# VHH binders against Abasic site processing protein HMCES (HMCES), part 150

Target 1, 269 residues: Abasic site processing protein HMCES (HMCES), of Homo sapiens (Human) (q96fz2)
Amino acid sequence: CGRTSCHLPRDVLTRACAYQDRRGQQRLPEWRDPDKYCPSYNKSPQSNSPVLLSRLHFEKDADSSERIIAPMRWGLVPSWFKESDPSKLQFNTTNCRSDTVMEKRSFKVPLGKGRRCVVLADGFYEWQRCQGTNQRQPYFIYFPQIKTEKSGSIGAADSPENWEKVWDNWRLLTMAGIFDCWEPPEGGDVLYSYTIITVDSCKGLSDIHHRMPAILDGEEAVSKWLDFGEVSTQEALKLIHPTENITFHAVSSVVNNSRNNTPECLAPV

## First folded at step 15 (VHH)

Design sb100 (from sb0 with Y53E; framework vhh_8pnl_2)
Fold by ESMFold2-Fast, scan of step 15:
Structure sb100 (fold): chain B 269 residues (1-269), chain A 117 residues (1-117)
Amino acid sequence: as target 1 above (269 residues)
Amino acid sequence: QGQLVESGGGLVQPGGSLRLSCADAGFDFSHYDMAWYRQAPGKERELVARITEGGTTNYADSVKGRFTISRDNAKSTLYLQMNSLKPEDTAMYYCAAGLEYESYDYWGQGTRVTVSA
């Protein structure tokens, strides 16, 4: 996973993240650094994306089931990184393989601190190699959406005009992430950055790409992944596996250039 | 795999030079770590050179001082400049790109380099 869409306005995104805490109270996540949220149809590594994480990371003795939403840099910078420039990190941390996550210091250390987050997106993009050519076909991949009678059918059958109507009740993709906190040696604000955990693709996606993000399907999985106060690393990692509850449609090559940021990036072709 | 396209291989005499290219015209690799691997007949695949998104490079001891890896993100192209070629450099050369620690999602089908008199 190396490209997502997360274009919802801040207030729409916040409402889409409504949840219940451990006591059954209905809540919206509280924002940290909301001004750093930049909606886009075409988010690449190094950009900020909104993530959910436990309030307990910021407040001693907070209820670990309460959620913060915060923009974080995509591309985990380990807390132990000693150089001044994160771009000098000698390996890519955009993604983190589930099968080796406990073997890699960059990921094992923050996992041991409970630094689990849920990465939010409208969906993600992958590029399928086309038969008999060196061209690729991009696809937008997302949760199945609830069909309404007046909104028409779900997915590839909808025209671009109809897609604008579905965003009001869009079910956000919720991907398992790990974050870390890095203090610049020269001073300045603490950098919060994340990686997306990846797994082998499910059968439904195998013709598009051989890897997929670890998707947390439903509120039970999301709450257990976030709740590092009650759910151990070992138990949380049981949530990391491929899912078949996913859909997709082909999109135009406009999405190929990460500088393009328009609805055409995810519109069905 | 065929997701990346290598070019520039060929037959050269010892001491000669070649420049390999790896491109995909429709895909933006600027945020990917990229690498050149090679595999000689009957041998294991080995890392030749790696370049990170930020431009940090790493080379196999056998090619240090002779090979230079570089990238042009505007053209979505990776290069390997090979100088002072030796018969032991004869191999199929593969381009790779990835977003995971020491793992590559994208691979080319290879370009053949033969160094012989």
Scores: ipSAE 0.660, ipTM 0.828, lowest interface PAE 1.2, mean pLDDT 89

Design sb101 (from sb0 with G54S; framework vhh_8pnl_2)
Fold by ESMFold2-Fast, scan of step 15:
Structure sb101 (fold): chain B 269 residues (1-269), chain A 117 residues (1-117)
Amino acid sequence: as target 1 above (269 residues)
Amino acid sequence: QGQLVESGGGLVQPGGSLRLSCADAGFDFSHYDMAWYRQAPGKERELVARITYSGTTNYADSVKGRFTISRDNAKSTLYLQMNSLKPEDTAMYYCAAGLEYESYDYWGQGTRVTVSA
């Protein structure tokens, strides 16, 4: 996974993240650094994206089931990194393979500290190799949305105008992430950065790409992944597996250039 | 088999030079780490050179000072400039791209480099 859409205005995004804490109280996540949130139809690595994480990471004795939403840099910078410039990191941390997560110090250490987060997106993009041509076919991949006659059908056959009307009740994609906190050696603000855990693709996506993000399907999975105060690393890792509860449609090549940031990036073709 | 396409291989004499290229016209690899690997007959594949999205490079000890890896993100193309070639550089050379260190999801079919003994 190396490209997402996360275009919702901040207020719409916040409402889409409504949840219940352990006591059953309905809540909205509390923002940190809301001004750093930059909505876009075409988010690439090294840009900031919103993630959910436990309030206990910021407040000692906080209820670990309460959630913060914060923009974080996509591309984990390990806490032990000694250089002054994150771009000098000698390896890519956009994705973290589930099969080697406990073997890589960059991921094992923050995971051991409970630094689990849920990465939010409208959906993600993947590029299907087309036999007999040098071109690839991009696809927008997302959770199945509510399909009613009143709301209209959502899918590859839908018109671009129809897509504009579904965002108010869009079910956000929730991907399992690991984050870390890096303190610049010369001082300055702490950098929060994350990686998306990846797994083998499910049967439904295998013809598009051989890898997919680890998707947390539903509030029970999201809550367990975030709640590092009650859920051990070993138990949380049981949530990391391919999911079939996903849908997609082909999109135009406009999305190929990460600088393009328009609704055309995810519109069905 | 159509993911990444290497070119520029061939037969050269010891001390000669070759420039390999790796491209995919249909995809933007600008945020990926990219690498050149090689595999001699009967041997395991080995890393030759790596370049991050930001241009940080790393080389195998056997090629330091002789090979230069570079990239052109506007053209989605990776290069390997090979100078002072030796018979032991004879191998299939593979291009790779990935978003996690030492784990590459995209690979080319390879291009053959033969350095005459």
Scores: ipSAE 0.675, ipTM 0.830, lowest interface PAE 1.2, mean pLDDT 89

Design sb102 (from sb0 with G54A; framework vhh_8pnl_2)
Fold by ESMFold2-Fast, scan of step 15:
Structure sb102 (fold): chain B 269 residues (1-269), chain A 117 residues (1-117)
Amino acid sequence: as target 1 above (269 residues)
Amino acid sequence: QGQLVESGGGLVQPGGSLRLSCADAGFDFSHYDMAWYRQAPGKERELVARITYAGTTNYADSVKGRFTISRDNAKSTLYLQMNSLKPEDTAMYYCAAGLEYESYDYWGQGTRVTVSA
């Protein structure tokens, strides 16, 4: 996974993240650094994206089931990194393979500290190789959506104006992430950065691409991944597997250039 | 057939030079780490050189000082400048791109390099 859409205005995004804490109390996540949130139809690595994480990471004695929403840099910079410039890191941390996450120091250390987060997106993009040409066909991949109030699922056959109507009730894609906190050696603000855990593609996506993000399907999975105060690393990692509950449609090549940021990027073609 | 397209291979005499290119039409690899691998007849693929999205490079000991990896993100092209070529450099050369630690999702079909008198 190397390209997402996360275009919702802050208030719409916040409402889409409504949840229940351990006591059954309905809540909205509380924002940190909301000014760093930049909505876009075409989010690339090194940009900021909103993530959910446990309030316990920021407040001693907080209920670990309560959630914060914060923008973080896509591309994990390990806390142990000693250079002044994160671009000097010797390897890409945009994604993290599920099969080696406990073997790689960059991921094992923050995971041991409970630094699990849920990466939010409208959906993500992948590029299918086209036979007989060097061109690729991009696809927008997202959770199945309810079309209006219980009228059925939205699909690729729906007109563009019908797509505009669903954003107020859009089910956000919730991807399993690991984050870390890096303090510049010469001082400055702490950098919060994340990686998206990846797994082998499910059957439904295998014709598009051989890898997919680890998707947390439903509030139970999201709650267990975030709640590092009650759920151990071993138990949380059981949530990391391919998901079949996903849909997609072909999109315009406009999305290919990461600088293009318009609704055309995710509109069905 | 291939996800990336390599070019520039050929036959050269020991001490010669070649410049390999790797490109893909219609996709932006500027945020990806990229690498050159090679595979000699009867041997496993080995890393030759790696370059991060930010331009940080890493080389196999056998090619340090002789090969230079570089990228041009405006052209979506990866290069390998090979100097002082030796018979043991004979191999199929593959380019790769990825966003995961020590893992590459995109690979080319390879270009052949033969170093022979």
Scores: ipSAE 0.725, ipTM 0.855, lowest interface PAE 1.0, mean pLDDT 89

Design sb103 (from sb0 with G54T; framework vhh_8pnl_2)
Fold by ESMFold2-Fast, scan of step 15:
Structure sb103 (fold): chain B 269 residues (1-269), chain A 117 residues (1-117)
Amino acid sequence: as target 1 above (269 residues)
Amino acid sequence: QGQLVESGGGLVQPGGSLRLSCADAGFDFSHYDMAWYRQAPGKERELVARITYTGTTNYADSVKGRFTISRDNAKSTLYLQMNSLKPEDTAMYYCAAGLEYESYDYWGQGTRVTVSA
């Protein structure tokens, strides 16, 4: 996973993240640094994306089931990194393989600190190899959406005016992430950055790509992944596996260039 | 069947040079770490050189000072400049790309390099 869409306006995104705490109280996640949220149909590594994380990471005695939403840099910078410039990091941390996560210091250390997050997106993109050519077919991959009277099917929403109707009740993709906090040696703001855990593709996606993000399907899985106050690392890692509860459609090559940021990037072709 | 396309391999005499290229016209690799691996007949695949998305390079001890890895993100192309080639450099050379250090999810089909008199 190396390209997502997260285009919803902040208020729509916030409402899409409504949840219940452990006492059953309905809540909206509280924003940290909301002005850093930059909606885009075409988000690449090194950009900021919104993530959910436990309030307990910021407040000593907070209920660990309460959620913060914060923009974080895609590409984990380990807390132990000693250089003054994150661009000096000599390895890519955009993704983290589930099978070796406990063998990699960059990921094992923040996991030990409970630094689990849920990465939010409309969906993600993958490029299918076209047999007999060196070209690729991009696909937009996302949760099956609730069919409403107004939104209709995804195919019916292929024009811009019809596509907008599907977003009011869009079910966001919720991907398992690990984050870390890096303090610049010379001072300055703490950098929060994350990686997306990856697993083998499910059968439904195997014809598109052989890897997929670890998707947390449903509020129970999301809650357990975030709640580092009650759920151990070992228990949380049991949530990391492929899911078949996913759908997709082919999109235009417009998405290939990460500088293109229009609804055409995810519209069905 | 290979998602990356390697080119530039061939037969060269000891002490000669070759420049390998790895390209993909349909995909933006600018955020990916990239690497060259090789596999000699009857041997395991081994890392030759890697270059991070930020341009940091690392080389196998056997090729340091002789090989140079570089990238052109605008052209979505990875290069390996091979100088002072030795018979032990004879191998199939593979291009790789990934979004995690030391893990590559995209691979080419390889280009053959033969160093012999």
Scores: ipSAE 0.697, ipTM 0.840, lowest interface PAE 0.9, mean pLDDT 89

Design sb104 (from sb0 with G54E; framework vhh_8pnl_2)
Fold by ESMFold2-Fast, scan of step 15:
Structure sb104 (fold): chain B 269 residues (1-269), chain A 117 residues (1-117)
Amino acid sequence: as target 1 above (269 residues)
Amino acid sequence: QGQLVESGGGLVQPGGSLRLSCADAGFDFSHYDMAWYRQAPGKERELVARITYEGTTNYADSVKGRFTISRDNAKSTLYLQMNSLKPEDTAMYYCAAGLEYESYDYWGQGTRVTVSA
């Protein structure tokens, strides 16, 4: 996973993240640094994306089931990184393999501190290799959606006009992430950055790409992943596995260029 | 598995130079880390050089000062400029691309480099 769409205006995104705390109270996540949220149809590594994380990371004695939403840099910078410039990191941390997460210091250390987050997106993009050619077909991959006018799910057969009507009730993709906090050695603001955990593709996606993000399907999984005050690292890692509850449709090659940021990037072709 | 295509290999005499290229038509690798690996006859595959998507480079000690890895993100093309070639550089050279630490999702089929009189 190296390209997502997260284009919802802040207000719509916030409402899409409505949740219940452990006491059953309906809540919206509280924002940190909302001015850093930059919606886009075509988000690449290094850009900021909104993530959910437990309030307990910021407030002693906070209810660990309460959620903060914050933009974080995509591409985890480990807390132990000693250089002044994060771009000088010698390895890519856009994704984190589930099978080696406890073997890699960059991921094991923040995971041990409970630094789990849920990465939010409209969906993500993958490029299918076309047999016999050097060309690839891009796909937009997302949770099944309920159509606003009917109980049927929106899908690849629907017209582009239908896609403009669904955003008010869009079910955001919720991907398991790990974040870390890096303090510049020369001083300055703490950098919050994240990686997306990846797993082997499910059967439904195997013809598109052999890897997929670890998707947290439903509020129970999201709550357990975020609640580092009550759920141990060992228990949380049991939530990391391929998910079949996913759909997709082919999109235009316009998405190939990460500088293109228009609705055409995710529209069905 | 990958669709990366290497080119530029060949036969060269000791002290000569070659420039390898690695590209995939229509795919944007600009945010991927990319690397050159090589495999000499009868040996394990080894890392030659790595370049992050930000342009930070890292080289195996055996090639440092002689090889230069670079990339052209507008063309989604990776290069390896090889100077002062030695017989020990004889190998199949593979390019790789990935978004995960020391894990590459995309690989090429390789291009052969032979350094011999």
Scores: ipSAE 0.485, ipTM 0.761, lowest interface PAE 2.1, mean pLDDT 88

Design sb105 (from sb0 with G55D; framework vhh_8pnl_2)
Fold by ESMFold2-Fast, scan of step 15:
Structure sb105 (fold): chain B 269 residues (1-269), chain A 117 residues (1-117)
Amino acid sequence: as target 1 above (269 residues)
Amino acid sequence: QGQLVESGGGLVQPGGSLRLSCADAGFDFSHYDMAWYRQAPGKERELVARITYGDTTNYADSVKGRFTISRDNAKSTLYLQMNSLKPEDTAMYYCAAGLEYESYDYWGQGTRVTVSA
């Protein structure tokens, strides 16, 4: 996974993240650094994207089931990194493989500290290689959406206007992430950055791409992944596997250029 | 799954030079780490050179000082400048791109390099 859409206005995104804490109380996640959130139809690595994480990471004695929403840099910078420029890392951390995550110090250490997060997106993009050509077909991949009385499911929307209407009740894609906190050696603000865990693609996506993000399907999985105060690393990693509960549709090649940021990027073609 | 196209391979004399290119017409690899691998007949595929999205480079000991990896993100092209070529450099050369630590999801079909007297 190397390209997502996360275009909802802050208030709509916040409401889409409504949840229930351990006591059964309905809540909205509380924002940290909300002015760093930049909605876009075409999010690439090194940009900031919103993630959910436990309040306990910021407040000693907080209920670990309560959630913060914060923008973080896509591309994990390990806490032990000693140079001043994150781009000087010897390897890419946009994604991390589920099968070797416990073998890599860059990921094992933050996991040991409970630094699990849920990466939010409208959906993600993948590029299918077309047989016998250099051309690729991009696809927008997302959770199945609730059928509306007017438009039906998102994949069956018959006009751009009906497509826009589904955002009011859009089910956000919730991907398993690991984050870390890095203090620049030259001084400055702590950098929060994340990686998306990847797994082998499910049968439904195998014709598009051989890898997919680890998707946390439903509130039970999301809650267990975030709650590092009650759920151990070993138990949380059991949530990391391919999922079949996803859908997709072909989109225009306009999404290919990461500088393009328009609704055409995810509109059905 | 090949999504990259290599070119520039050929037959050269020992001590000669070649410049390999790896391109994708229209896909933005600027955020990807990229690498050149090679596979000689009857041998396992091995890393030759790697360049991160931040232009940090790493080379196999056997090619260090002779090969230079570089990229031009505006042209979506990866290069390998190969100097002082030796018969043991004879191999099929593959480019690769990835977003994961020591893992590449995109590969080319390869370009052949033969070094012989």
Scores: ipSAE 0.722, ipTM 0.857, lowest interface PAE 1.0, mean pLDDT 89

Design sb106 (from sb0 with G55S; framework vhh_8pnl_2)
Fold by ESMFold2-Fast, scan of step 15:
Structure sb106 (fold): chain B 269 residues (1-269), chain A 117 residues (1-117)
Amino acid sequence: as target 1 above (269 residues)
Amino acid sequence: QGQLVESGGGLVQPGGSLRLSCADAGFDFSHYDMAWYRQAPGKERELVARITYGSTTNYADSVKGRFTISRDNAKSTLYLQMNSLKPEDTAMYYCAAGLEYESYDYWGQGTRVTVSA
């Protein structure tokens, strides 16, 4: 996974993240650094994306089931990184393989600190290799969406009014992530950055790409992944596996250039 | 198998030079780490050189000082400049790209380099 869409306005995104805490109270996640959220149809590594994480990371005695939403840099910068420029890292941390996550210091250490997060997106993009052509076919991949009598489907939305109805009730893709906190050696703000855990693709996606993000399907999985106060690393890692509950459609090559940021990036072709 | 296309291989005399290129038009690899691997007949595939998205480089000891890896993100192209070639550099050379630590899931089909009289 190396390209996502996360274009919802902040208020719509916040409502899409409504949840129940451990006591059954309906809540919205509380924002940190909301001004750093930049909606886009075409998010690449090193840009900021919104993630969910436990309030307990920020408040010593907080209920670990309560959630914060915060923009974080895509591309984990380990807390022990000693140089001043994150681009000087000796390795890419956009994604983290599930099969080696406990063997790599960059990921094992933050996992040991409970630094699990849920990465939010409208969906993600993958490029299918077409053997007979010189072009790849991009696909937009996302959760199946619930149909209501007032909403349309993304493929059937043909007017601004219909598009607004689609997004108001959109089920966000929820991907398992690991984050870390890095203090610049020359001073400045703490950098929060994340990686997306990846697994082998499910059968439904195998013809598009051989890898996929570890998707947390449903509130039970999301809650267990976030709740580092009650759920151990070993138990949380049992949530990391391929899922078949996913859908997709082909999109225009406009998405290929990461600088293009228009609705055409995810529109069906 | 691969989504990358290598070119520039060929037959050269010992001491000669070659420049390999790796590209795939229409896809933005600027955020990917990239690498050159090689595989000699009957041998395991080995890392030759790697370059991060931030252009930090790393080389196998056997090629250090002779080979230079570089990238042009505007052209989405990776290069390997090979100088002072030796018979033991004879191999199929593969381009790789990835977004994961020490893992590459995008590979080319290879370009053949032969160093002999």
Scores: ipSAE 0.696, ipTM 0.845, lowest interface PAE 1.1, mean pLDDT 89

Design sb107 (from sb0 with G55E; framework vhh_8pnl_2)
Fold by ESMFold2-Fast, scan of step 15:
Structure sb107 (fold): chain B 269 residues (1-269), chain A 117 residues (1-117)
Amino acid sequence: as target 1 above (269 residues)
Amino acid sequence: QGQLVESGGGLVQPGGSLRLSCADAGFDFSHYDMAWYRQAPGKERELVARITYGETTNYADSVKGRFTISRDNAKSTLYLQMNSLKPEDTAMYYCAAGLEYESYDYWGQGTRVTVSA
């Protein structure tokens, strides 16, 4: 996973993240650094994206089931990184393989600190190589969505008008992430950055791409992944597997250039 | 089956030079780490050179000082400049792109390099 859409205005995004804490109380996540949130139909690595994480990471006595929403840099910078420029890392941390996550120091250390987060997106993009051509077909991949006025899910057959109004009730894609906190050696603000855990693609996506993000399907999975105060690393990792509850449609090549940031990027073609 | 397209391979005499290119007009990989791998007949695939999105480079000991990896993100193209070629450099050369440490999701189909004695 190396390209997402996360275009919702801050207020709409916040409401889409409504949740219940351990006590059953309905809540909205509290923002940290909301000014760093930049909506886009075409989010690339090294840009900021919103993630959910436990309030306990920021407040010693907080209920670990309460959630913060914060923009973080896509591309994990390990806490031990000694240089001043994160782009000088010797390796890419946009994604983290589930099968080697406990073998890599960059990921094992933050996992041991409970630094699990849920990465939010409208959906993600993948590029399918087509037989007999040099061209690739991009696809927008997302949770099945419920139509507001009719039974069924919104999809490729729906008009652009329906796609505009569906955003008020969009079910955000919730991907399992790991984050870390890096203090620049020469001073400055702590950098929060994340990686998306990846797994083998499910059967439904195998014709598009052989890898997919680890998707947390439903509030129970999201809650357990975030709650590092009650759920151990070993138990949380049981949530990391391919999922079939996903849909997709082909999109225009406009999305190919990460500088393009328009609704055309995810519109059905 | 790969998603990147290599070019520039061919037959060259020992001591000669070749420049390999890896491109895809439909793919913006400016945020990806890129690498060149090679595979000679009967051998396993081996890393030749890596370049990060931040342009940090790493080379296999066998090619240090002879090969140079570079990238042009505006053209979405990766290069391998190969100088002082030796018969043991004969192999199929593959480019790769990835967003994970030591794991590449995108591969080319390869370009053949033959260094004839």
Scores: ipSAE 0.692, ipTM 0.842, lowest interface PAE 1.1, mean pLDDT 89

Design sb108 (from sb0 with T56H; framework vhh_8pnl_2)
Fold by ESMFold2-Fast, scan of step 15:
Structure sb108 (fold): chain B 269 residues (1-269), chain A 117 residues (1-117)
Amino acid sequence: as target 1 above (269 residues)
Amino acid sequence: QGQLVESGGGLVQPGGSLRLSCADAGFDFSHYDMAWYRQAPGKERELVARITYGGHTNYADSVKGRFTISRDNAKSTLYLQMNSLKPEDTAMYYCAAGLEYESYDYWGQGTRVTVSA
């Protein structure tokens, strides 16, 4: 996973993240650094994306089931990194393989501190190799969506009003992530950054790409992954596996260039 | 898998030079770490050189000072400049790309390099 869409306006995104705490109380996640949220149809590594994490990471006595939403840098910078420029990291941390997560110091250390997060997206992109050519076919991959209106679908929207109807009730993709906190050696704000855990593709995606993000399907899985106060690392890792509950459609090659940021990036072709 | 395309291999005399290229016109690898691996007949695949998305390079001791890895993200192309070639450099050369250290999701089919008098 190396490209996502997360384009919802902040208010729409916040409502899409409505949840119940462990006492059954309905809540919206509280924002941290909301001004750093930059909606885009084409999010690449090194950009900021919104993640959910437990409020207990910020408040010592908080209920660990309560959620914060915060933008974090995609590409985990380990807390032990000693140079002043994150781009000088000598290895890529955009993804974290599930099978080696406990073998890599960059991921094992933050996991031991309970630094689990849920990475939010409209969906993610993958590129299928086209036989007989050097070209690839991009696909937009996302949760199956439940429609309340007969005409409500991503490909049927012809106007801004119709597009807003599609996105108002969009079920966000929820991917398992690990984050870390890095303090620049020369001072400045703490950098929060994350990696997306990856697994082998499910049968439904195997013809597109052989890897997929670890998707947390449903509120029970999301809650257990986030709740580091009650759920151990060992128990949380049991949630990391391929899922078949996904759908996809082919999209235009416009998405190939990460600088393109328009609705055409995810529109069906 | 096998979507990257290598070129530039061939037969060369000891002391000669070759420039390998690795390209994929349909995909933007600018955020990926990229690497050159090689596999000699009857031996395991080994890392030759690696370049991160940020431009940091690493080389195997056997090629350090003779080979140079570089990338051109505008052309979506990875290069390996091979100088002072030796018979022991004879191998199939593969390029690879990934978003995690020592884990590559994209591999090429390879290009053959033969160093022989």
Scores: ipSAE 0.702, ipTM 0.843, lowest interface PAE 1.1, mean pLDDT 89

